Miniprotein binders against b1l550. Designs and how they scored, part 17

Target 1, 279 residues: b1l550
Amino acid sequence: MRLPEELLERARDIHSEAPSHRIKLDRVGSFGLKVPVEFKGFLLLAEADVWVSLPEGRRGVDLSRQVEAIYELSNPPKDPFSLCREAAISLLEKLNYADSSGVSIRFDAPLQDGESLKYYGVEISSIASDEIINKIRVEILGMTACPCTAELIRAYKSSEIAATHTQRSLGILEVSTKAEHPDPDKLASIIERAMSSPLRTYTKRPDEGGLVIRSLSNARLAEDVVREMIHLFLEEFGHLPEDTHILAAVRSMESVHMHDIYAERSFSLDEIRKEISSH

## First folded at step 15 (miniprotein)

Design la67
Fold by OpenDDE base, fold request of step 22:
Structure la67 (fold): chain B 279 residues (1-279), chain A 83 residues (1-83)
Amino acid sequence: as target 1 above (279 residues)
Amino acid sequence: SWKKVRIKFTFDPEEREEVLEFLKRLARELREKYGLTTLVYQEDGKIRIFVKGDPEAVDKFIEEVLKELEERGVKYTVEVEEI
């Protein structure tokens, strides 16, 4: 049932009214939208969040305009980087009262693994205020082997390759920059290379053995993984602006404990360069 | 009333990065001065500014941006579009 237009003319515009409390809100929007994106030749249905700021003198946001903005730009489907940026700008243009806007798009990104596919989690965001800040978060699973347990076993039993507990570990790189979004495949590669070994979607018997042997031969603490991620990141992305902010983290789902081990470092490129140069 | 304007600048590629940072700083100062919303970004090799607010304030913003660019002796082409 559509309400007659005559009834709409009599209705108060609730969103434009003064709020009971004059307080600015940083983000008001629609979260959990589904939007199509094109990524690496795949058409994916991604989750999207869209938001704008709300001034202290306005009760509510016109949410329909936000939704329209992103769907207009998503047809035909395009790459998620352009979609985020363009939608953030469009939101700022369409909603007069907003002094900032933002868009986040989340999906599982396909990654080729031999004749099969694996994946990594990606969240691509753009925030428009006085400038555009692009944010990307990549999460990919790898495998870690514990060097401490390996050393204990070596002390007990002499072996060239010491047995140790292994587990899945989630590596996380989050980058916020005024430059273009870093390549998520490169970020995923950095994380995998920082682990004891990557995960495989399928393993034939020779490959499975090799994967485990590699992990045991490259045992790393969660702390080691984070430091290696940072090192590899600086090698590949050290050209980004100095005010670029990075979060490098690992969550190791330790197989000998019911809980996870977590390690992280947050830094800007200028801060970490100063730290490294001081040594 | 709200006025919305898109400004598109084409600069020499050698000067573009320096000019971009300058325009970001300038726009920030002017938005505070005039109570405007501004966005400065680069796309497709062009520097873009979006500005919205009071019509008179928007006009002053544009005038000051162009004046500052002239004072710096930067060569550019500009397209201004009201939306």
Scores: ipSAE 0.663, ipTM 0.895, lowest interface PAE 0.7, mean pLDDT 93
Fold by ESMFold2, look of step 16:
Structure la67 (fold): chain B 279 residues (1-279), chain A 83 residues (1-83)
Amino acid sequence: as target 1 above (279 residues)
Amino acid sequence: SWKKVRIKFTFDPEEREEVLEFLKRLARELREKYGLTTLVYQEDGKIRIFVKGDPEAVDKFIEEVLKELEERGVKYTVEVEEI
């Protein structure tokens, strides 16, 4: 049913009223939108959240304006980083009362895996206020092999058996910076190289054997995976602004346990350099 | 009432990063002084400023930004677009 347009002139504009409790809100928006993006030659269906700040004197946000802002920019589809930044700027421009805006975009990024594909998770955001702050989170599964069990088995029969438990581990890198978003493929590569071995979509038996041997030769504690992620990150992205913030983490689905192991470290580039140089 | 303005500056590439940081600091100072919302960013090799708020305050912001750039002696061109 479409109501008569004339009613808009007589009805209270609820959103523009002052609220009964004058409290500023940090994020008010539309979450879970489906938007098309073009990423490295792939057309993907991403999920997006859009929001603005809401001052204490305004009761509600013009939600249709928020949705309009990102969809206007998503046709034709373009790279998610440009969409994210441009939509955040557009929100701040379109919604007069907002003093900040934000956009996040989530998608599964395809990654070549021999003759097949695999994927990793990406979430990017751009926050526009006095300047633009960009954030990216990358998650990718890898394989870890336990060095403690490997050493115990070696000692049991003096290297007659080379074995340990292996499991999937989820590696996480999250970067918040004033610079452009780091390339998600490079972040995923850092995570995979920190693991005992990457995962494959499929293998033939000789390749599967090689994968297992690689894992055993590169056995790592979850803690050491996080440390290696940080080391590799600094080699690749040490040029970012000193106040860039990073979170590096691993959640390991330990095959011999009923529960997961988790390790994480967050830091700024300035902070971690001082820590490393003190040793 | 509201005034919304996009400002686009072109500087010599050698000076651009230093001027960007200067403009960020200046915009933060003037935003507080005049009760404005400002955004300073770089796009396509140019420095852009978006400012919104009370029309007279926006005009004062623009005047002071241009004055400070002239006093700094930096070579630039500027385009101002009211949106």
Scores: ipSAE 0.661, ipTM 0.907, lowest interface PAE 1.4, mean pLDDT 91
Fold by ESMFold2, fold request of step 22:
Structure la67 (fold): chain B 279 residues (1-279), chain A 83 residues (1-83)
Amino acid sequence: as target 1 above (279 residues)
Amino acid sequence: SWKKVRIKFTFDPEEREEVLEFLKRLARELREKYGLTTLVYQEDGKIRIFVKGDPEAVDKFIEEVLKELEERGVKYTVEVEEI
C-alpha cells in the first residue's frame, strides 16, 4: 500500500528540523547494505556501510538519499574500488547539509591456489571531505612455526628432530593513503611471504610434506612476521605518499595455548624510514 | 537556497601533482572564507573540484580559483557544471 502523496503537504519534515540538542555528529549512515561488485573476474556479494556528517542544526539524515547514492552506482556491478570512491563523492553531492561522507565495502577476495581457490578478507573505505582519503585492510591466514620450541628440540636431540609446534596465524595489513588503494592481492602476498608458509586449500601427501619442511626451515615468531611484513611493504609500496599510515599485525592461534598471541606496529612511511636509517 | 558545482580541470601531466596540492590549499582557504563545502580530488588524470553552499559564495569561489590559476600561468582547460 502506498500512502497518498497529498500527505507531504501536511506532514512536518522531521529530518530537516533543528534537534533539541545542537550537537554535530561525525558519522550517520546506513550500515550492512548488500551490494554486488566485480573483482578480478568474480561477481561477489559485498557488504557496504555509507555515512555522512550531520551538522548541529539538522535533526536527521535522509536515509533514502544515502542508499540511493551507492545502489544507483552498483548496477551493473563494477569493481569495488571505483564503487567505493564514486559513492563517497555522490553522498557528498546528494546530501547538501553534509561536509564529509564515507563508504566502506567488505568482501572475501578469491585468490588462485594451484588448481583451486582460497579466500582472504578485504575491507576498503573512501572518505570524502576536503580531499579523499582511501583505506584498505587485508587479512589472510598463514602458517607459523615457533623458533623457540624448535631450538629447545634441537638442543635436546642435537638437531636429529626437526620439529616445533605450528599454527594458523592471521596477518593484517591496513593502509590509509591519499593515493589510490593498494592492490589487495599484493598486500595478501606480502602477508603470506612474511609467514613461515602459506596455507593451501588442499594438498597431496608429497606437497604437504614439502609445505611443513619449508615452514620449519622458515620458523618465525609473531614479532618476526610483523617485521617482515613491514620490510616487504616498504619494498613494494615505498612510493606512496610519505604521510601514508600503515598498521601491520599478526594474531597467532598458538597450537599449544588456549589463547591467541598478538603483535602490531602502526607507522607512517616517513616515520619508519627515519627509524630504519638511524640504525 | 543551495548551489552545487562540479569543476573539471585538465593540466599537463608534469604539472598535475603540484597544481593538485595548490588547489587543495586554495580550496581549503576559500572554504573557510566563504563558508562552503569543497572537495578536491584527482580522477582519470583530471583534477576535479566539487563545491556547494550559498549561490553568491559559490560564484566567488569559482571566480577566485580561476583567477589564481591564471596568475600562476599554468596551461589548462576547464569545464564547469552546475548540478
Scores: ipSAE 0.633, ipTM 0.896, lowest interface PAE 1.6, mean pLDDT 91
Fold by ESMFold2, fold request of step 22:
Structure la67 (fold): chain B 279 residues (1-279), chain A 83 residues (1-83)
Amino acid sequence: as target 1 above (279 residues)
Amino acid sequence: SWKKVRIKFTFDPEEREEVLEFLKRLARELREKYGLTTLVYQEDGKIRIFVKGDPEAVDKFIEEVLKELEERGVKYTVEVEEI
């Protein structure tokens, strides 16, 4: 049942009133929207959040306008980076009272793995205020092998036994920049190369043995996985603006413990270059 | 009492990056001066400015941006669209 349009003349516009507590809000939005995207030949169902700033003099946000803005742009499905940026600009244009807007889009990115597929997590954002800031977070699982246990076992048997514990480790790269979003596949590749070995969807026995041997040959502490991620990131993305901010992290699901370990470093490009050049 | 304008500039590619940074700085200064909301960004090789606020303030913003570009002697084309 649709109510009569004439009620709009009688009803108060609650959202346009001043609030009793005049406090600015940074993010007011609609979160968890499902939107179609086209990513590298795949049609995916992504999750999106949209928001705007709300000035201290306005009581509420026109939430239906926010939702309308992104859905208008999502049909037909398009590249998630374009959708994200265009929607953020559209929100700022459509909502007169907002002085900033933002959109985030999350999806599992397919990645070829031999004759099969694997995937990794992607979240992109675009924030429009006086300029556009783009953010991307990539998460992918890899395998790590503990070098400390490997050395202890080697010392016990003088290289007779080559063994250590291996585990899945979640690698994270998060980049905030004025430039275009970095290619998520390249970020995922950096994370995997920093690990002791990549994970596979499946392997046959000889390949599985090779994977494990590779991981033992590249045994790494979680701390050194993060350091290697940073090194590889700088090699490939050192051209980004100097005020680009990066977070590199790993959460290792240690197979011999009831708990995980975590290592993290955040930095700007100019910050880390000065640090490295001083050694 | 709201005016919303999209401005699209085309500059020589060699000058575009420096002009973009100049326009970002100028827009921030004028935004504060006139109480406006502005967005400066690049798309498809062109520099775009979105501005909204009080109609008189928006008009002054546009006038001053164009004045500053003329004073710099930068060659450009411009398209102004009210939305």
Scores: ipSAE 0.633, ipTM 0.899, lowest interface PAE 1.6, mean pLDDT 91
Fold by OpenDDE base, fold request of step 22:
Structure la67 (fold): chain B 279 residues (1-279), chain A 83 residues (1-83)
Amino acid sequence: as target 1 above (279 residues)
Amino acid sequence: SWKKVRIKFTFDPEEREEVLEFLKRLARELREKYGLTTLVYQEDGKIRIFVKGDPEAVDKFIEEVLKELEERGVKYTVEVEEI
């Protein structure tokens, strides 16, 4: 049932009224939208959040206009980076009262593993205020082997490759920059290379055994993984602006404990360069 | 009343980064001065400015941006679109 137009003309525009409390809001929008995107030859259904700022003198945001803005840009489907940036700009252009806007898009990114697929989690964001800030978060699972237990076993029984406990570990890289979004596949690769070994979707028996042996030969603490991620990131992405902000983190689901081990470092490129140069 | 304007600049690639930073700073100053919303960004090798607000304030913003670029002696092409 659609309301008659005559009734709509009599209705107050609630969103344009003065609020009971004159307070500016930073973000007002719709979270958990589903939008199609094209990524690496795949058509994916991604989750999206859209928002704008709300001035102190306006009661509410026109949410329908926000939703329309992103869906207009989503047909035909395009890459999520362009969609994110274009939608953020479009929101700022369409909503007169907004002085800032933002878009986030989340999905599982396909990653080739032989003839099969594995994946990593990705969140792509763009914020438009006086300039555009692009943000990307990549999360991928790998495997770590504990060097501490390995050393204990080595001390007990002479072995070049000592047995140790292994576990899944989640590596995280989050980058916020005024430049274009960094390549998420490269970020995922950095995380995998920083761990004891990558995970495999498809393993034959010889490959499975080899994967575990490799991890034992490359045992790493969660702290080691984070430091290695930072090192590899600087090698690959050191060309980004100095004010680029990075979060490098690992959550290790330790197999001998009921709790996880977590390690992180937050830094700007300028800060970390100064730190490394001082040693 | 709201006026919305898209400005598209084409600069020499060698000067583009410096000019971008200049325009970002200038736009920030002018937005505060005139109570405007501004966005400065680069896309497709062009510097783009979006400005919205009071019509007279928007016009003053555009005039001042162009004047400052002329005073610096920067060569550019400009396209202005009201939306």
Scores: ipSAE 0.668, ipTM 0.897, lowest interface PAE 0.7, mean pLDDT 93

Design la67
Fold by OpenDDE base, look of step 16:
Structure la67 (fold): chain B 279 residues (1-279), chain A 83 residues (1-83)
Amino acid sequence: as target 1 above (279 residues)
Amino acid sequence: SWKKVRIKFTFDPEEREEVLEFLKRLARELREKYGLTTLVYQEDGKIRIFVKGDPEAVDKFIEEVLKELEERGVKYTVEVEEI
């Protein structure tokens, strides 16, 4: 049922009223919207969050305008990077009282794996305040083999290829920059290359055996993976602005323990370059 | 009352980066001075400024930005759109 529009003339604008407590809010918006995006030739349904700041003198945000802003830009579907940035700007332009805006878009990115598909998780964000900050988070699973157990077994049985426990490990790269969003496929590739081996959606027996042998021959601690991720990142993305912030992390779902092993490093490009040069 | 303005600048590519950083700093100073919301960003090789707030304050902002660019001797083309 739709109320007659004439009734709106008699209704108070609740959102524009003074709040009971004059406190600014950093983010007010709609979370868990579904928006279509075009990514690498795929039409995907992504999850989106949209928000703006709310000044101390305004009771509420016009949420309908926020939703309209992103959907207007989503038809026809476009790449999620442009959508994110444009929507953040549009929100700041449309909502008079907002001094900042933000958009986040999440989806599983398809990645070709032979005749099948694997995937990585991606979250793209743009925040508009006095300038635009772009953020991207990529998560992809790989396989790690433990070098410590391998060394113990080698010492015990004198095997050329020592058995060791293997596990799935989630690699994470998060980049925040004033530049354009880094290429998510390149970020995913960095993470995979930092692991003992990649995962495969489809394996034949010979392929599976080879994958495991490769992993055993490239045994890495979670700490090794993070350091390798950072190294590879610097090689590929060292051209980004010096104030670019990076989080490199690994969560290893250890197969011999009930808990996970976690390692991370947060840094700016300026900081890490100074660190490496001091060595 | 609110005034909203989009400013689009075209600069020489060789000076664009330096000018962008300058405009970011200047806009930050002016937004604090006049109580404005501003956004400075680059898109399609052009520098864009969005400014919103009190109409008189917005006009002063635009005047100050243009004055500062002239004083620096930077060559540019500008498009101003009220939205």
Scores: ipSAE 0.742, ipTM 0.920, lowest interface PAE 0.6, mean pLDDT 92
Fold by OpenDDE base, fold request of step 22:
Structure la67 (fold): chain B 279 residues (1-279), chain A 83 residues (1-83)
Amino acid sequence: as target 1 above (279 residues)
Amino acid sequence: SWKKVRIKFTFDPEEREEVLEFLKRLARELREKYGLTTLVYQEDGKIRIFVKGDPEAVDKFIEEVLKELEERGVKYTVEVEEI
């Protein structure tokens, strides 16, 4: 049912009224929108969040304008980095009362694995305030082998390659920068290289044996994986601005426990360089 | 009433990084002074400024930005668009 236009003219604009409590809100928007994006030749349906700030003197945000802003920019589908940045800017331009805006886009990114596909999780964000801050979070599963159990088995059987428990481990890299978004495929590669071995969508018999032997010969604690991720990140992305902020983390789904092992380090590029140079 | 303005600057590539940092600082100072919302960013080799607020304050902002650039002797081309 559409209300007659005459009735709309008589209705109060509730959003423009003064609130009962004069408090600024940091983020008000629509979460869980679905938008098409083009990524590496794939057309993907991504989840999107859009928001703006709300000043203390305004009751509500014009949510319809936010939704219109992102969908206008998503047709035709474009890369998620441009969509995120352009939508954040558009929100700031369209919503007069907002002093900041933001967009987040989430999807599973495809990775070629022989003739098959594997994937990683990605969240791309842009925040427009006085400057643009770009954020990217990459999550990918790998395999870890425990060096502690390997050492126990070695001591028991005196084997060159000791058996040990293996498990899936989730590696996480989150980067916030005033530069362009880092390449998510490179971030995913860093995480995989930091683990004992990558996962494969399919394995042939020689490949399966080789994958497991590689894992056993490269046994790593969750702590080792995080440190290796940081090391590899500095080698690949050391050119980013010094105020770039990074979160490196691993969640190991330990096969001998019902719980997970978690390790993380949060740092800026300037801080971590000083730390490494002091040793 | 709200006035909204997009400013696009083209600078020499050798000076662009230094000018960008200058404009970011200047815009931050001016937004606080005049109660404006500003955004400074680089895209497609151009430095872009978005400013919105009171019409008189927006005009003063633009005047001061251009004046400061002239005082520094920076060569640039500028496009100003009211939206």
Scores: ipSAE 0.652, ipTM 0.891, lowest interface PAE 0.7, mean pLDDT 93
Fold by ESMFold2, fold request of step 22:
Structure la67 (fold): chain B 279 residues (1-279), chain A 83 residues (1-83)
Amino acid sequence: as target 1 above (279 residues)
Amino acid sequence: SWKKVRIKFTFDPEEREEVLEFLKRLARELREKYGLTTLVYQEDGKIRIFVKGDPEAVDKFIEEVLKELEERGVKYTVEVEEI
């Protein structure tokens, strides 16, 4: 049912009124939108959040205008990075009263795994205010093998076979920068190479054996994985602006414990270089 | 009453990054001075500025940005679009 258009002349415009309490809000928006994106030849259904700032003197935001802005840009589907940046700029342009805007887009990125596929999690953001700040978070699972148990078994004189406990570990890289978003595949690759072994969608028995042997030959603590992620990140992305902020983390679902192990380090590029050069 | 303007600058590639940082600093100063909202960014090898606010203040912002670029002596072209 569509109500009569002439009611707009008689009804109060609630959104344009002053609020009872004049308090600026940082993020007012529409969260959990479904938006099509094109990523590396795949058409994916991503989840998006859009928002703007709301000044102290305005009671409400024009939410339909926010939704319209991102959907106008999503047809035809385009790459998620362009959509994210363009939508953030469009929101700031369209909503006169806003002094900042932001867009987040989340999707599972497909990754080739032999003749099959696997995936990793991606969340990108663009925030427009006096300049654009781009953020990307990548999460991918890998395998870790405990070096402590491996060393104990190696030292055991009657052992002919290397062994240790192995588990899934979730690797995380977050990057906030004034430059363009880093390539998510490169971030995922850094995380996987820092692990004892990557995970596979499926394996045949000989391949599974090889995967396990690789993990045992490359045993790493969660702490080792985080340090290796940072080392590999600096090798690949050391060219980013010096004020770029990074978080590197691992959550390891240790197979011999009832709880997870967590290791994390956040830093700016300038900060970490000074730290490394002091050793 | 609102005025919204997109400004697109083309600079020599060798100067572009230094000029970008200069324009970011200038825009931050002028937005405070005139009570404006500004956004400075790069797109397709060009520097773009979006500015919105009071029409007279927007006009002063544009005038002062162009004045500072002329005083700096950089070569550029400019396109101004009111939206």
Scores: ipSAE 0.630, ipTM 0.896, lowest interface PAE 1.7, mean pLDDT 91

